# VH-VL binders against q96il0: the designs that were tried, part 15

Target 1, 167 residues: q96il0
Amino acid sequence: APERGAERRDTAPSGVSRFCPPRKSCHDWIGPPDKYSNLRPVHFYIPENESPLEQKLRKLRQETQEWNQQFWANQNLTFSKEKEEFIHSRLKTKGLGLRTESGQKATLNAEEMADFYKEFLSKNFQKHMYYNRDWYKRNFAITFFMGKVALERIWNKLKQKQKKRSN

## First folded at step 1 (VH-VL)

Design e1g (framework fv_ebrasodebart)
Fold by ESMFold2-Fast, scan of step 1:
Formats: structure tokens, C-alpha cells, sequence
Structure e1g (fold): chain C 167 residues (1-167), chain A 121 residues (1-121), chain B 108 residues (1-108)
């Protein structure tokens, strides 16, 4: 990815404030698409009384977002680079220049580009398979913890009503 | 089948630079990253940094910032690690290791044989 | 930089269970990895992503990671398991890898 270190990340070092959400937002905020990954970053609201379980869920979601952002930033960079190399290679094989007579970038037809896409996907098949598996694993974990947080909130609400009834 | 073969041992004087190579074979080089790890005699493993063979992105350990440079040559499926301004405490066996992509998974699943770099006057 | 702490040495008799710990602040919120290194050899990945075993690693190797502690467990320890063991974690926020100090496992 173009941004792998803190110094090269699009978000603030904490990953928190760059969307300019409204003052003291009580909800998660979704920003514009990241330049490199094309994914929208999410600014997570942190409740003042966040439980350890809620903190674990939030950090899992933040980590998953960071992982996803880095994967797609790298993937898009690789795709762009290999696409240009493929186009240049094919144009040279045909004896054509990199620019048209009108001065625009020379391109390949859709049929030739389909060859590139097939090769790119085949080359990256294992990587995408691992990505999909990890994506589902992460979403399962997030869903599981969301369920636990929901149960904790229900339990706390029931405890509060029980206390009011006993007082 | 999957192999990482490193360059041979080197002896350097303090202040010199060393460049270690790591030639990959048996897999699609540009689909993985390469991490560099060193081990001083009798000491533990110390991570130095990582490079993506497909994006060219690098990430270096904080204490080596400014002294280390990692590069790849996709035409020869070779990764390089150059360490500058060598000190006697840089004496170590230097390893390259393959890392899986996506980038969060830093499992180092295949390792080179190691390159001993000795820094002495 | 995050610090991972391992005991410097663990001793076990053949056939007994060896347990090697790796402690770090909120380590359970990160993936842990384990490497085996025998004298004069390169490290070998024995466990990845907390509890997963690479092909070729015996089923007697298992691992867990929760809270502040990751644990590598070797059941029915054999003489061939005698080696240095290193834990590793990756911090996604900094994109840095950190290793534990290593544990020398002796089987006698």
C-alpha cells in the first residue's frame, strides 16, 4: 500500500478526525472515498462510558477497516502499474508508439484488455481467496461481538429496571 | 520448491555499507512481500523492515530509519537490503523471509538461509 | 515500540507438555505468530494467526492468544522439539513487526 506507515496515512495518526464530523457527533461518520483504496473511511464514535466489550468491538472494526484500506490501496496500485506495463508491452509488440498521432495515450481494445484482466485475476487468485476468507472471518468476529454488546446492553437495561423496581 | 537464496557472508569496516541480496524462486514473486530480520550472535530476532514486491512500498523499523533501504528487482525476482553507516553492533546474521499479503498478515512462512555480516576494524 | 516478554528458558521431560508464554499489552487484540529455531538453522514458522498450524507442523503443536498472553503448547514433547521459540505480533496501527526475546526449550 502507498500508506503503510503512520507518516504515509491519509487519516490523522489516531485515524479519527479528518472528515470534520459535526461537533461531538453521537454517531459513526462515513467520509469520502480514500484516494488510494477507493473505500470510505469510518470515524467511530467513542462513548464516554464505553465498556471493555464495546472497546474490543470498536478496535476490531477499526483494525478491520485499516486492514481493508491497506489491502485495496496495494491492490489498486499493483493493478495500475501492471496495466500500464501490459499496455506498453502490447503496443511495442505491435510496433506502435505509446502516444497516438493526436498526442493522447495509446490504448488497447476491449478484447486485448480482457486478456490482461484474466491474467491479473489468475495471478492474484490465491491472494484474493485469502482476502475473501479473512474478510468473512473478520465480519463473523465483528457480528459475534456486536451480538455480545447487544446482549450486554439488554442485560444492563434489565438490571436498571430491576433496581428501580426494588427501590 | 519455494526457496529464498541469500548472498554470501561479508566483512565490513565501521562506517561502510553492506547490501544483502535475496533471490526468490518457486512462487510468483510480485504476489508477496519480503521482510528482513537480523540476529546478533547469541541474541534474539530483530525485525528490520518490509517491502512489497508488487507495490514497492516499504516500512522500516523505527530505530533503523535513515540507515536502511530495501528494494526489489522483479526481472530477477530478487530483494535487496542495504544497511549504511555500519557499527560493530550491526554484526549479525541477516535473514530475508516471505510474508503473505494482505499486509496485516506478517506471518513469515519461508526464510532464506541467512547472511553473516561481520563489522570489525 | 510494543514489547513482547517471553521466559528465557523452559525445561520439560520427554512426553510431557511444554508451555511457552508471550506477554504484551493487549496482545489478544492482535495476531500472534510462533517460530522455531534450531542451532545453525533459519527460523521455521510453527503457528500463525494465533492458533493456525502450517502444513508439515505436527498436531502436537497448538497455540492460543487472549488478553495479554499468547501461549504455545507442545503436547508429548519430543527431543526433536528442543529449540529456541520466538513469538511475534504485528501492530496494524504502525505496520511494525515485533518479536519476543525468545525461549530456549530443553527436553531432558
Amino acid sequence: as target 1 above (167 residues)
Amino acid sequence: QIQLVQSGAEVKKPGASVKVSCKASGYTFTSYGISWVRQAPGQGLEWMGWISAYSGNTNYAQKLQGRVTMTTDTSTSTAYMELRSLRSDDTAVYYCARQKEPVYDFSLDYWGQGTLVTVSS
Amino acid sequence: QAVLTQPPSVSVSPGQTASITCSGDKLGDKYAYWYQQKPGQSPVLVMYQDSKRPSGIPERFSASNSGNTATLTISGTQAMDEADYYCQAWDSSTDYVVFGGGTKLTVL
Scores: ipSAE 0.000, ipTM 0.471, lowest interface PAE 15.5, mean pLDDT 80

Design e1h (framework fv_ebrasodebart)
Fold by ESMFold2-Fast, scan of step 1:
Structure e1h (fold): chain C 167 residues (1-167), chain A 121 residues (1-121), chain B 108 residues (1-108)
Amino acid sequence: as target 1 above (167 residues)
Amino acid sequence: QIQLVQSGAEVKKPGASVKVSCKASGYTFTSYGISWVRQAPGQGLEWMGWISAYSGNTNYAQKLQGRVTMTTDTSTSTAYMELRSLRSDDTAVYYCAREHYDSGLYEFDYWGQGTLVTVSS
Amino acid sequence: QAVLTQPPSVSVSPGQTASITCSGDKLGDKYAYWYQQKPGQSPVLVMYQDSKRPSGIPERFSASNSGNTATLTISGTQAMDEADYYCQAWDSSTDYVVFGGGTKLTVL
């Protein structure tokens, strides 16, 4: 029996067609790289009859993705800023200008940049260790909820099969 | 407004069974799980198992597997825990607790008031 | 089965910082939770997901979890904080919840 909710549900898929594959894939869709994090966002497939557990799993995955993108956007910004500051400081110490006679940005060779990379990695070691810890924790939680959703779907299919046989 | 209200205290003989109820109110019952946790007099908390109010799926602590059954009645928003073949060391306060799915992780944000089950000869 | 070890008791004077530890193999790879239980009452969630505080829990409560040890810290401890405290972790491999043995916090 058609109801207002059913009518709204019919129009919802067409509203997102410009961001979803035309084939209405039951798989997640991977977007273009984010400007700041350089990571590709995942747009999760939303089942029409999404259970509360399925919704929580999807939200957990979305929250984890957002946390991951925020971390790398910040890290990339910090890296770029400190790299430029290091290059400028090093060129000034050498008595060199920031631009070549041709108007191009002055650069340092690989040996000179090695000092920056070593310092940056050492300075950020603890931060990256905490990131890795949180990443593993989040993945453990996601794996667990994936298992719960799988069991829920199996149980619902079994109930549906029994109901169909009885009816 | 969110409340879990448990059934009253029980006294049982060894070998008997007990069935404790936990009536939920103030939230959508099928959106959360219910865990059962017990506490022997003067002892710590011991997790017994979990049930999904949506699917009816369960997972029981290994020590209690074969003796415990958890069920739900969605029409009354009530969870049940039945423990069979009672022993004197099953004497404890039994709690139901809501598993908070909003964080995407298992945490017990609301607890029932507890049900004392005494097993003695 | 993972085992979580807590000291049986911790004593602190009012206004001082109390620290309650919870130790378990690779506990830092799991999320830790903390519950407060006063005599004759049900447990109350005071910290979740290692370091997050539920609404209504005072700011003086904080927590951390790294390596093998999770720590609940209560700054400016008050008489009302006197209670039993339990840590909890969830083991994704078994889908089992494990509680620590509990720590009685005495504020004298």
Scores: ipSAE 0.000, ipTM 0.464, lowest interface PAE 20.5, mean pLDDT 79

Design e1i (framework fv_ebrasodebart)
Fold by ESMFold2-Fast, scan of step 1:
Structure e1i (fold): chain C 167 residues (1-167), chain A 121 residues (1-121), chain B 108 residues (1-108)
Amino acid sequence: as target 1 above (167 residues)
Amino acid sequence: QIQLVQSGAEVKKPGASVKVSCKASGYTFTSYGISWVRQAPGQGLEWMGWISAYSGNTNYAQKLQGRVTMTTDTSTSTAYMELRSLRSDDTAVYYCARGPYESDFSGMDVWGQGTLVTVSS
Amino acid sequence: QAVLTQPPSVSVSPGQTASITCSGDKLGDKYAYWYQQKPGQSPVLVMYQDSKRPSGIPERFSASNSGNTATLTISGTQAMDEADYYCQAWDSSTDYVVFGGGTKLTVL
């Protein structure tokens, strides 16, 4: 038999890091930063009587977290790779090796690195603009459903109070 | 009726690759991850890795990193596990399982029937 | 780096209580899971999140997890409970699922 609470899930779990939240947590738990994305994953608390609306909100938040983790993991890897390629290229054009005579890794000064940052930001401008657009869209949807869940909880609370007073 | 149905037994030579399939039915495929677990004859369970059927994100056991690949095909609700550069000690029954659901630690609640992979010369 | 240690075998008489332990450093701070495997069959999840029982698993199965030890308890053990039992947890240091070595339960 499947685990209780494992029924009718619409979204796969976050795939970044498996970490264990504190025992018997009744709240969402925030983990350590992911190695690649540098973002902290959230493990969501699932109430035993989760409503369909609460489930939809949780799944939207989980889906958004996974999307964010994937974007930034890829972006950070691209940045690191292009940074090293830029450094190697500039050292080669100067007639310098990748290592100094003392065996230390050769580096560029801040002024030279500024060229790389300008190039990287310019090259990725459109990609970051699309990311920001999608990020706002996702957060708008999450906020909308958070509002719906809040109204549902208020309504249920009022119904319970009314029922108690009539009985 | 929730079930995972795996492909049939395979016999491979050392150095070959094997690709095992796992077809899901009776639930929304993209709502769960799929784990792969193997068991050598007379030995215990060994976790190989996990894949999200939603995103395609994977997490592989460190000792198998570089020779295992997990994929999904959402159109057929099927997960795949390919193991390359096979050795005799890769002889095992390979299982797919639904979960764990990382966000709520639901465990591996539905298992395929297993696929015996024999690696011999 | 987590290692989960189980006794290789446990024997009980029919109707008696079986206890299978799973030990790991600070295991009580993690969620523990238990799987039953009979010869020639796939594993079956019998306990999840320390002490929760999946639908269809008999009430005689219970579990706990505290300190360094998780315990699977089978009360009124029946011949049909004879199987290999595996504990499982998440190892956050390696980001992996870890299984115990397994315990063969014999009902004599």
Scores: ipSAE 0.000, ipTM 0.462, lowest interface PAE 20.2, mean pLDDT 79

Design e1j (framework fv_ebrasodebart)
Fold by ESMFold2-Fast, scan of step 1:
Structure e1j (fold): chain C 167 residues (1-167), chain A 126 residues (1-126), chain B 108 residues (1-108)
Amino acid sequence: as target 1 above (167 residues)
Amino acid sequence: QIQLVQSGAEVKKPGASVKVSCKASGYTFTSYGISWVRQAPGQGLEWMGWISAYSGNTNYAQKLQGRVTMTTDTSTSTAYMELRSLRSDDTAVYYCARDRVYYDSSGSPEPLFDYWGQGTLVTVSS
Amino acid sequence: QAVLTQPPSVSVSPGQTASITCSGDKLGDKYAYWYQQKPGQSPVLVMYQDSKRPSGIPERFSASNSGNTATLTISGTQAMDEADYYCQAWDSSTDYVVFGGGTKLTVL
């Protein structure tokens, strides 16, 4: 593989955290939760002698993180937007204002909100099923490549042991 | 105003490659994907593949596997579709269409195609 | 492979209700979309997510999707509605978008 390291593609506005790990880092670094997805991003350490298999595994993990961050950022935004629209619609139907006498946001009771949650889950059932399918596919692929990397490292260790024995 | 503007008509010989462009305007380019759909003369719509303008991830129709490549240039808000090893049955109008934000490499369960380019006629003739 | 089947043509008189069907295995478990295409023009989205109508599409257009069949209904059909109509869904088995074969709507 001629190139080392995957080029990262960012998402605006819901993109992953753009924190920087300390210089001379020798390990993966974990950032604060993203504003939109509420997931902690990981910046992966790139070894000087990264093999093509190690690069492929790291790229797969980075791509999976970006995909996961974008999915949850967009889902959380959609949930918040539709929740507000539902509340406003129901309050308008009841002839109520958006604010209480004390200036607080007017709210619906738990029974009324149950209708929204049921509708939202039903509407997004297929989307969540496809997310879960793809999440499992991605984790299976990551596990598979982790196994390949482990076998590569075992093989390299065995080659080193044989060389050491012959000297 | 949301617009997708495609490159002009092309005439190619069998075995050649064609690269069609689709320039987006009026929205945040990286918030949506672009799907490519073609239509042979007098025939129906055939989906070719999808690209995320956010991640650059692609998903191609199985029939076109190995012959098609989709790319984006975020600095110019332009999507590209290159089709190689052209055959006479590749003669078609090629459309780009705006797709959903909420998808991964496997494609969205909720594709929209809410805005379409004007189409690019690609004629493959000997 | 999964296929979406549409009747090749539907004919109605002006003012009558047109019904265009789209059939596929468990199509009701997926979101269905509908596009209108007039000769020489790009397709136009007329219905999305089974039954939702985009801004600018007349109220005469409605749709449903249940079981194996999605249906586009045009009430009080007008000459301007004459076009080819395509249904579309996402096929989970192949991980790509599937279009129906299209239906030519003729208004007399």
Scores: ipSAE 0.000, ipTM 0.460, lowest interface PAE 15.8, mean pLDDT 79

Design e2 (framework fv_ebrasodebart)
Fold by ESMFold2-Fast, scan of step 1:
Structure e2 (fold): chain C 167 residues (1-167), chain A 120 residues (1-120), chain B 108 residues (1-108)
Amino acid sequence: as target 1 above (167 residues)
Amino acid sequence: QIQLVQSGAEVKKPGASVKVSCKASGYTFTDYGISWVRQAPGQGLEWMGWISAYEGNTNYAQKLQGRVTMTTDTSTSTAYMELRSLRSDDTAVYYCARGYDFESSYMDVWGQGTLVTVSS
Amino acid sequence: QAVLTQPPSVSVSPGQTASITCSGDKLGDEYAYWYQQKPGQSPVLVMYQDNKRPSGIPERFSASNSGNTATLTISGTQAMDEADYYCQAWDSSSEGYVFGGGTKLTVL
C-alpha cells in the first residue's frame, strides 16, 4: 500500500516526504525541509479579500522562494556529486578501499577535504556572487512591499477600530 | 435563490467515519467559504471549521484537529465535511453555512442540517 | 472554560424589551454576530459585525459591542421572537470562531 505524499524519485532512497494541508487560516504554513535544497518551503495563505498590493507581495515572495529553492537544490546536488567523486578519486590514488573495516564509508581527513572546499568555492565564486546580487535585489523589493502592506494594514486597522468605536 | 442542500441523515457505529455533503446553488460558489457547525441534541452551536471555495485553505476548531477534513469540489459547487473515529458524543445535527471569510465571516445562508447518530 | 458567556434564559412579556448579553475578555475588540434558532430549524443570522441588521430582520432588533460585553436588544418583543439566541465571535487564542452557550428567550 503506497504512502500518501510519498514521491517516487530515482535519487530518493531515504524514505518518504509527507505533505499536510494548511492547518490554520490567515497564516502562512511552513513545510518540512526540501530533500535537495534543505530549505523549508512556505505555503502562502491567500485570503478572499486580498488587496492588489498584498497579492503583488505574495507573488513576489512565492517567485523568490521558487528561485531560491531551485538555486540551492542545484548547488547542493552538484556539491554532493563532486564531493563523492573527489573522495573516491583520492582514496583510489592512495590505494585505499572505499569502505572501512566496520563497513562505513571511508572518508578523507579535514585537511584533505579543505582542498576540495577551496576548489569548489573558487570554481563557483562568480555564480555565488551573482546569486548574492539577485538575492539582495529580491529582498529589497520584498522589504519595500512588506513596508507598504504593513502601512496599509495599520491604516485599515485604525480605520476599522475608529469605526467600531463609533458604533 | 441562494440555497445550501445537505445530504441525508446517517447512522454510524463508534469508530466509523461520516462524510456530509453540502450542495450550493444561486451564487458564485468560489466567492465564498463554507463553515461547518454542529449541534448535539438539546445543546448549543459548536463551530467546527471553515474552508475557502476558491483556494481550498481550511481552519479547523482545535478540538477537532486530526479528526476532521473539509474539502470542496468547484465543478459541482459542493462542500464536504468528513469526521473520523466517531464517538457517541459526535451525535449531532451538522450544518453547513455560507461564510465570507473566517476573520469577518457571518453565516448568512444555512443548510437544512444533517442528523448524524453514533450508536451501537 | 467558556470563552463567551450568555445567560441560559431570559423571560419577557409581549411588548417589553429583551436584552441578551454575551461576555468575553476584550470582546469589544472583535466583531460579534447573533443568530436566532427556533425548534427544529436552522439558525438565522439576525445581527452581524456588532450592530448591522441583515435584510429582512425587523428594526426592533439592535445590538452593541463594547469592552467585555456584546448585547442583543429586542424592543417591542413579540411571541414570534421566542427562540434560542447565540452570539459568535473570533477567539484569538484558538484562532477560530466560538459560540456562546445560547440564551432561551421566553415570551410569556
Scores: ipSAE 0.000, ipTM 0.447, lowest interface PAE 21.7, mean pLDDT 79
Fold by OpenDDE, second read of step 2:
Structure e2 (fold): chain C 167 residues (1-167), chain A 120 residues (1-120), chain B 108 residues (1-108)
Amino acid sequence: as target 1 above (167 residues)
Amino acid sequence: QIQLVQSGAEVKKPGASVKVSCKASGYTFTDYGISWVRQAPGQGLEWMGWISAYEGNTNYAQKLQGRVTMTTDTSTSTAYMELRSLRSDDTAVYYCARGYDFESSYMDVWGQGTLVTVSS
Amino acid sequence: QAVLTQPPSVSVSPGQTASITCSGDKLGDEYAYWYQQKPGQSPVLVMYQDNKRPSGIPERFSASNSGNTATLTISGTQAMDEADYYCQAWDSSSEGYVFGGGTKLTVL
């Protein structure tokens, strides 16, 4: 019996986008959708004279993005796996094969699939609630730091104007 | 000391395959990618492809698509490059080089090179 | 595919300044990196990003970018600087590296 090569279960690689923006870019870039999360990653610009507050904001945005990428990559993988298992189980219960007589992948009807979606949503409801809560917390923090950075920039501009008037 | 050590010289016939190894030491292997670059006798540097030691994803030069395979073994901190359907024009010194993973823009550490000779 | 163009050779007298150019459309958006290769040796990174030197590279080595042209400058060139020099850039379209054709620097 030929040893079925262990299909290396593609563990969802931590979805760091392979997109590489131009190195001399002075602005943020949006990459293509990640193959696992389906989220478009943002590549953040790093100024040469980045302030500590700006750096903190950038890091917070990056961490939040990575958190989102990982969450949705895992969620999509789980969804796909459970969907396949549901289909296989239901077909087996019906005494149907995984393939039709024509060699096509056997599918369930829309009504049967509706049951899967309902069950999946119910099962993952709490997980989604926690995600939403954490999403709001992170975005609130980001917004707060955006405000601080804005104030810092205003203050720096005012100082520069005063120095020019005194010379 | 950070270093890349490659396998020894190879002599192959046309149509054969060659597999070159590159053993990394002195750093965390999965923190960086590995690029492969070749140099024909008296010619310039030619990029062949790269592999992420962390994700295992690869990108190959278009000219070598279908003939080259890059792999890594994280347990031994070793990268491999296999080139198939060898031709006389594949005679070159093959280098492995370290680049930054996900943001590889340059190669800061190079192997000593592996001479591959393809002769009938 | 992106192409980087270098002069095939540059000659300089000892103590003079050598300049090696690298031209390509991608250099407007990307940094050029420079490698030194001596006969029978592996390439060595000598310049990266905007005029940054790795540890151990002499201060006489510098790099500049103007438009689509990168320049490696060696001030007070020494006999030991005789080598092949390659520029390299990242090609975001192919997600790969591109090398220049190389420049042989001769110290006369």
Scores: ipSAE 0.023, ipTM 0.586, lowest interface PAE 7.0, mean pLDDT 87

Design e2a (framework fv_ebrasodebart)
Fold by ESMFold2-Fast, scan of step 1:
Structure e2a (fold): chain C 167 residues (1-167), chain A 119 residues (1-119), chain B 108 residues (1-108)
Amino acid sequence: as target 1 above (167 residues)
Amino acid sequence: QIQLVQSGAEVKKPGASVKVSCKASGYTFTDYGISWVRQAPGQGLEWMGWISAYEGNTNYAQKLQGRVTMTTDTSTSTAYMELRSLRSDDTAVYYCARDSWYEGLFDYWGQGTLVTVSS
Amino acid sequence: QAVLTQPPSVSVSPGQTASITCSGDKLGDEYAYWYQQKPGQSPVLVMYQDNKRPSGIPERFSASNSGNTATLTISGTQAMDEADYYCQAWDSSSEGYVFGGGTKLTVL
């Protein structure tokens, strides 16, 4: 019989760390937060008797996770890049070096950084709205297929009961 | 009433630079960005880049990086786009547009500035 | 990097429905926007965020975005609707805006 839930070293989904669940896992497994997206990846268990509908649901959930991970990894990278560019630009404008006299990385005070946060939030507002729209659309689709899978399981149980009564 | 008014047509020789202005009125200049879009004769719209009127932060189209500079003057509510090392294929109508991040759209456009590059 | 593909021209008779498509792999994840440009004039926003209409734009204009294809629909097309139409979307990979090649709508 095929080994249920056996894991091998695979390439992690885009936007997540290269992390694998324990070899003996036979359930969905939740990993540590990815260092780029700060989201916890889910590694889905594939049952031996997975139906085509169950497979479609699982793949939809996996694809949605990867999309979500990529979005936040890119967003966090963009934030970090623009924050550094802003700090360096402001320090240059003030005639200051990128390092303090003690060799530590130079920083701006909270008042100065408020300008950056205001602009970053404002210019990324539409991007976050698009993300929220698509995130809800994806979760609606997942909920819909979860319902279909649930109905399939109920139907199969009812058919099995009828079989037992007939026999 | 919101308006963006651009500077007049320019004729330049190859290798020269051009600086187009865009004067905003009817809204708080620093609340919105300005995107620049060009259109070669008989061709489609091409995005060139964007600038924040509040901070002066810019983002330029990859193919124009190194040749374009966008700036603002908040005291006059004016945005500027300078394109250097002009080539004949830079001949186009150049538009400024108010960039509304909240809605993700270019809701008001300048009248356009024709820049002709020929020798 | 991303490309938005539009048909170069669409022709309709007055009163008929015009349909202009815009296709690109980014449209599944990003909103579509539509601009109208008449000869010698600046572009005018006619539809935003897939299916929303700005104030001042006639109700005969509508739009949708499904899968990788956005569609601008003009019902009861009038001579005054004759123009070039451009779709636009955000491209997250290049962190910039991308326009479609444009569609010339002719009302004959």
Scores: ipSAE 0.000, ipTM 0.441, lowest interface PAE 22.3, mean pLDDT 79

Design e2b (framework fv_ebrasodebart)
Fold by ESMFold2-Fast, scan of step 1:
Structure e2b (fold): chain C 167 residues (1-167), chain A 121 residues (1-121), chain B 108 residues (1-108)
Amino acid sequence: as target 1 above (167 residues)
Amino acid sequence: QIQLVQSGAEVKKPGASVKVSCKASGYTFTDYGISWVRQAPGQGLEWMGWISAYEGNTNYAQKLQGRVTMTTDTSTSTAYMELRSLRSDDTAVYYCARELGYSDTYYFDYWGQGTLVTVSS
Amino acid sequence: QAVLTQPPSVSVSPGQTASITCSGDKLGDEYAYWYQQKPGQSPVLVMYQDNKRPSGIPERFSASNSGNTATLTISGTQAMDEADYYCQAWDSSSEGYVFGGGTKLTVL
């Protein structure tokens, strides 16, 4: 039967959407971008003979994905809110309306927006630095466990070869 | 080694509520979901709903929507199923069962021993 | 909600092959699973993902899923195989599980 695409089911408590990949999938599946985080969720394939080490790796990757999606959903919401507040504040200071004669949202020029980006980055520098530190720590842990899983699979294949030869 | 142990039999009046527990052991509780399945005397299996022990999200059978609530307590590795506004046709053996996956659901590899709930006036 | 249809009963003599069918329009796209239930006992998984046997289930148990019909086959049926058998599949339209009505296997 033709495989069907993943579909949004509901929204997680954190605001992240859920999805279900096609049944009978034998590999990890990547979904559409989440509405809030703008990140694509990954559904991790669970083998029927998953080892404890493989399970630990999968859980670490799932936990990292949830943490990452929550961080960016919150960050994007904060950025959008503060950007709108900044634009409204500056337009009010200039005595300008919130919309142009064409009905579009009034915007600030690149030089004025650069002030917002500078302020936002400066204000959030420590938060972004801690995020980057934790992101790298999580990625290095994942890479380390991926290495361990790969070694486990090599050892298991060697054991299979030994069993075949003993027969 | 893997076991699901359920609470004891209950006798209830119509209109009452019942809360059945299911204590898991021998595996990491949060790695699997728990489904609830009931079986009226002499009848077949009927799925009631499931809960993720990891995320706490639930999905209930449409016919039980509004009457059933499923919860978990990860500190005791216990799942609960509460059924409200009991009717005589809710008389059944209620099973909890472990299912693979938390983000998507699959099948039931281990079952509790069952809890008989009798609803009679 | 999708419906899985099973025959209510199947009778075989000891040593004969028993075949239990499960039909439903969702089976073409979803895995089928099989459970054995003996009187007074909890169900036991006997086949998963269409044709896989769990550890501890005898080799005489096999299964298939083709088109809209899943089949559980028990070769050389023994008295101990006498039980009710249920098929199960995921119903994507209701986002829940559906069970067949069950088949009572009698071995005489």
Scores: ipSAE 0.000, ipTM 0.460, lowest interface PAE 15.7, mean pLDDT 79

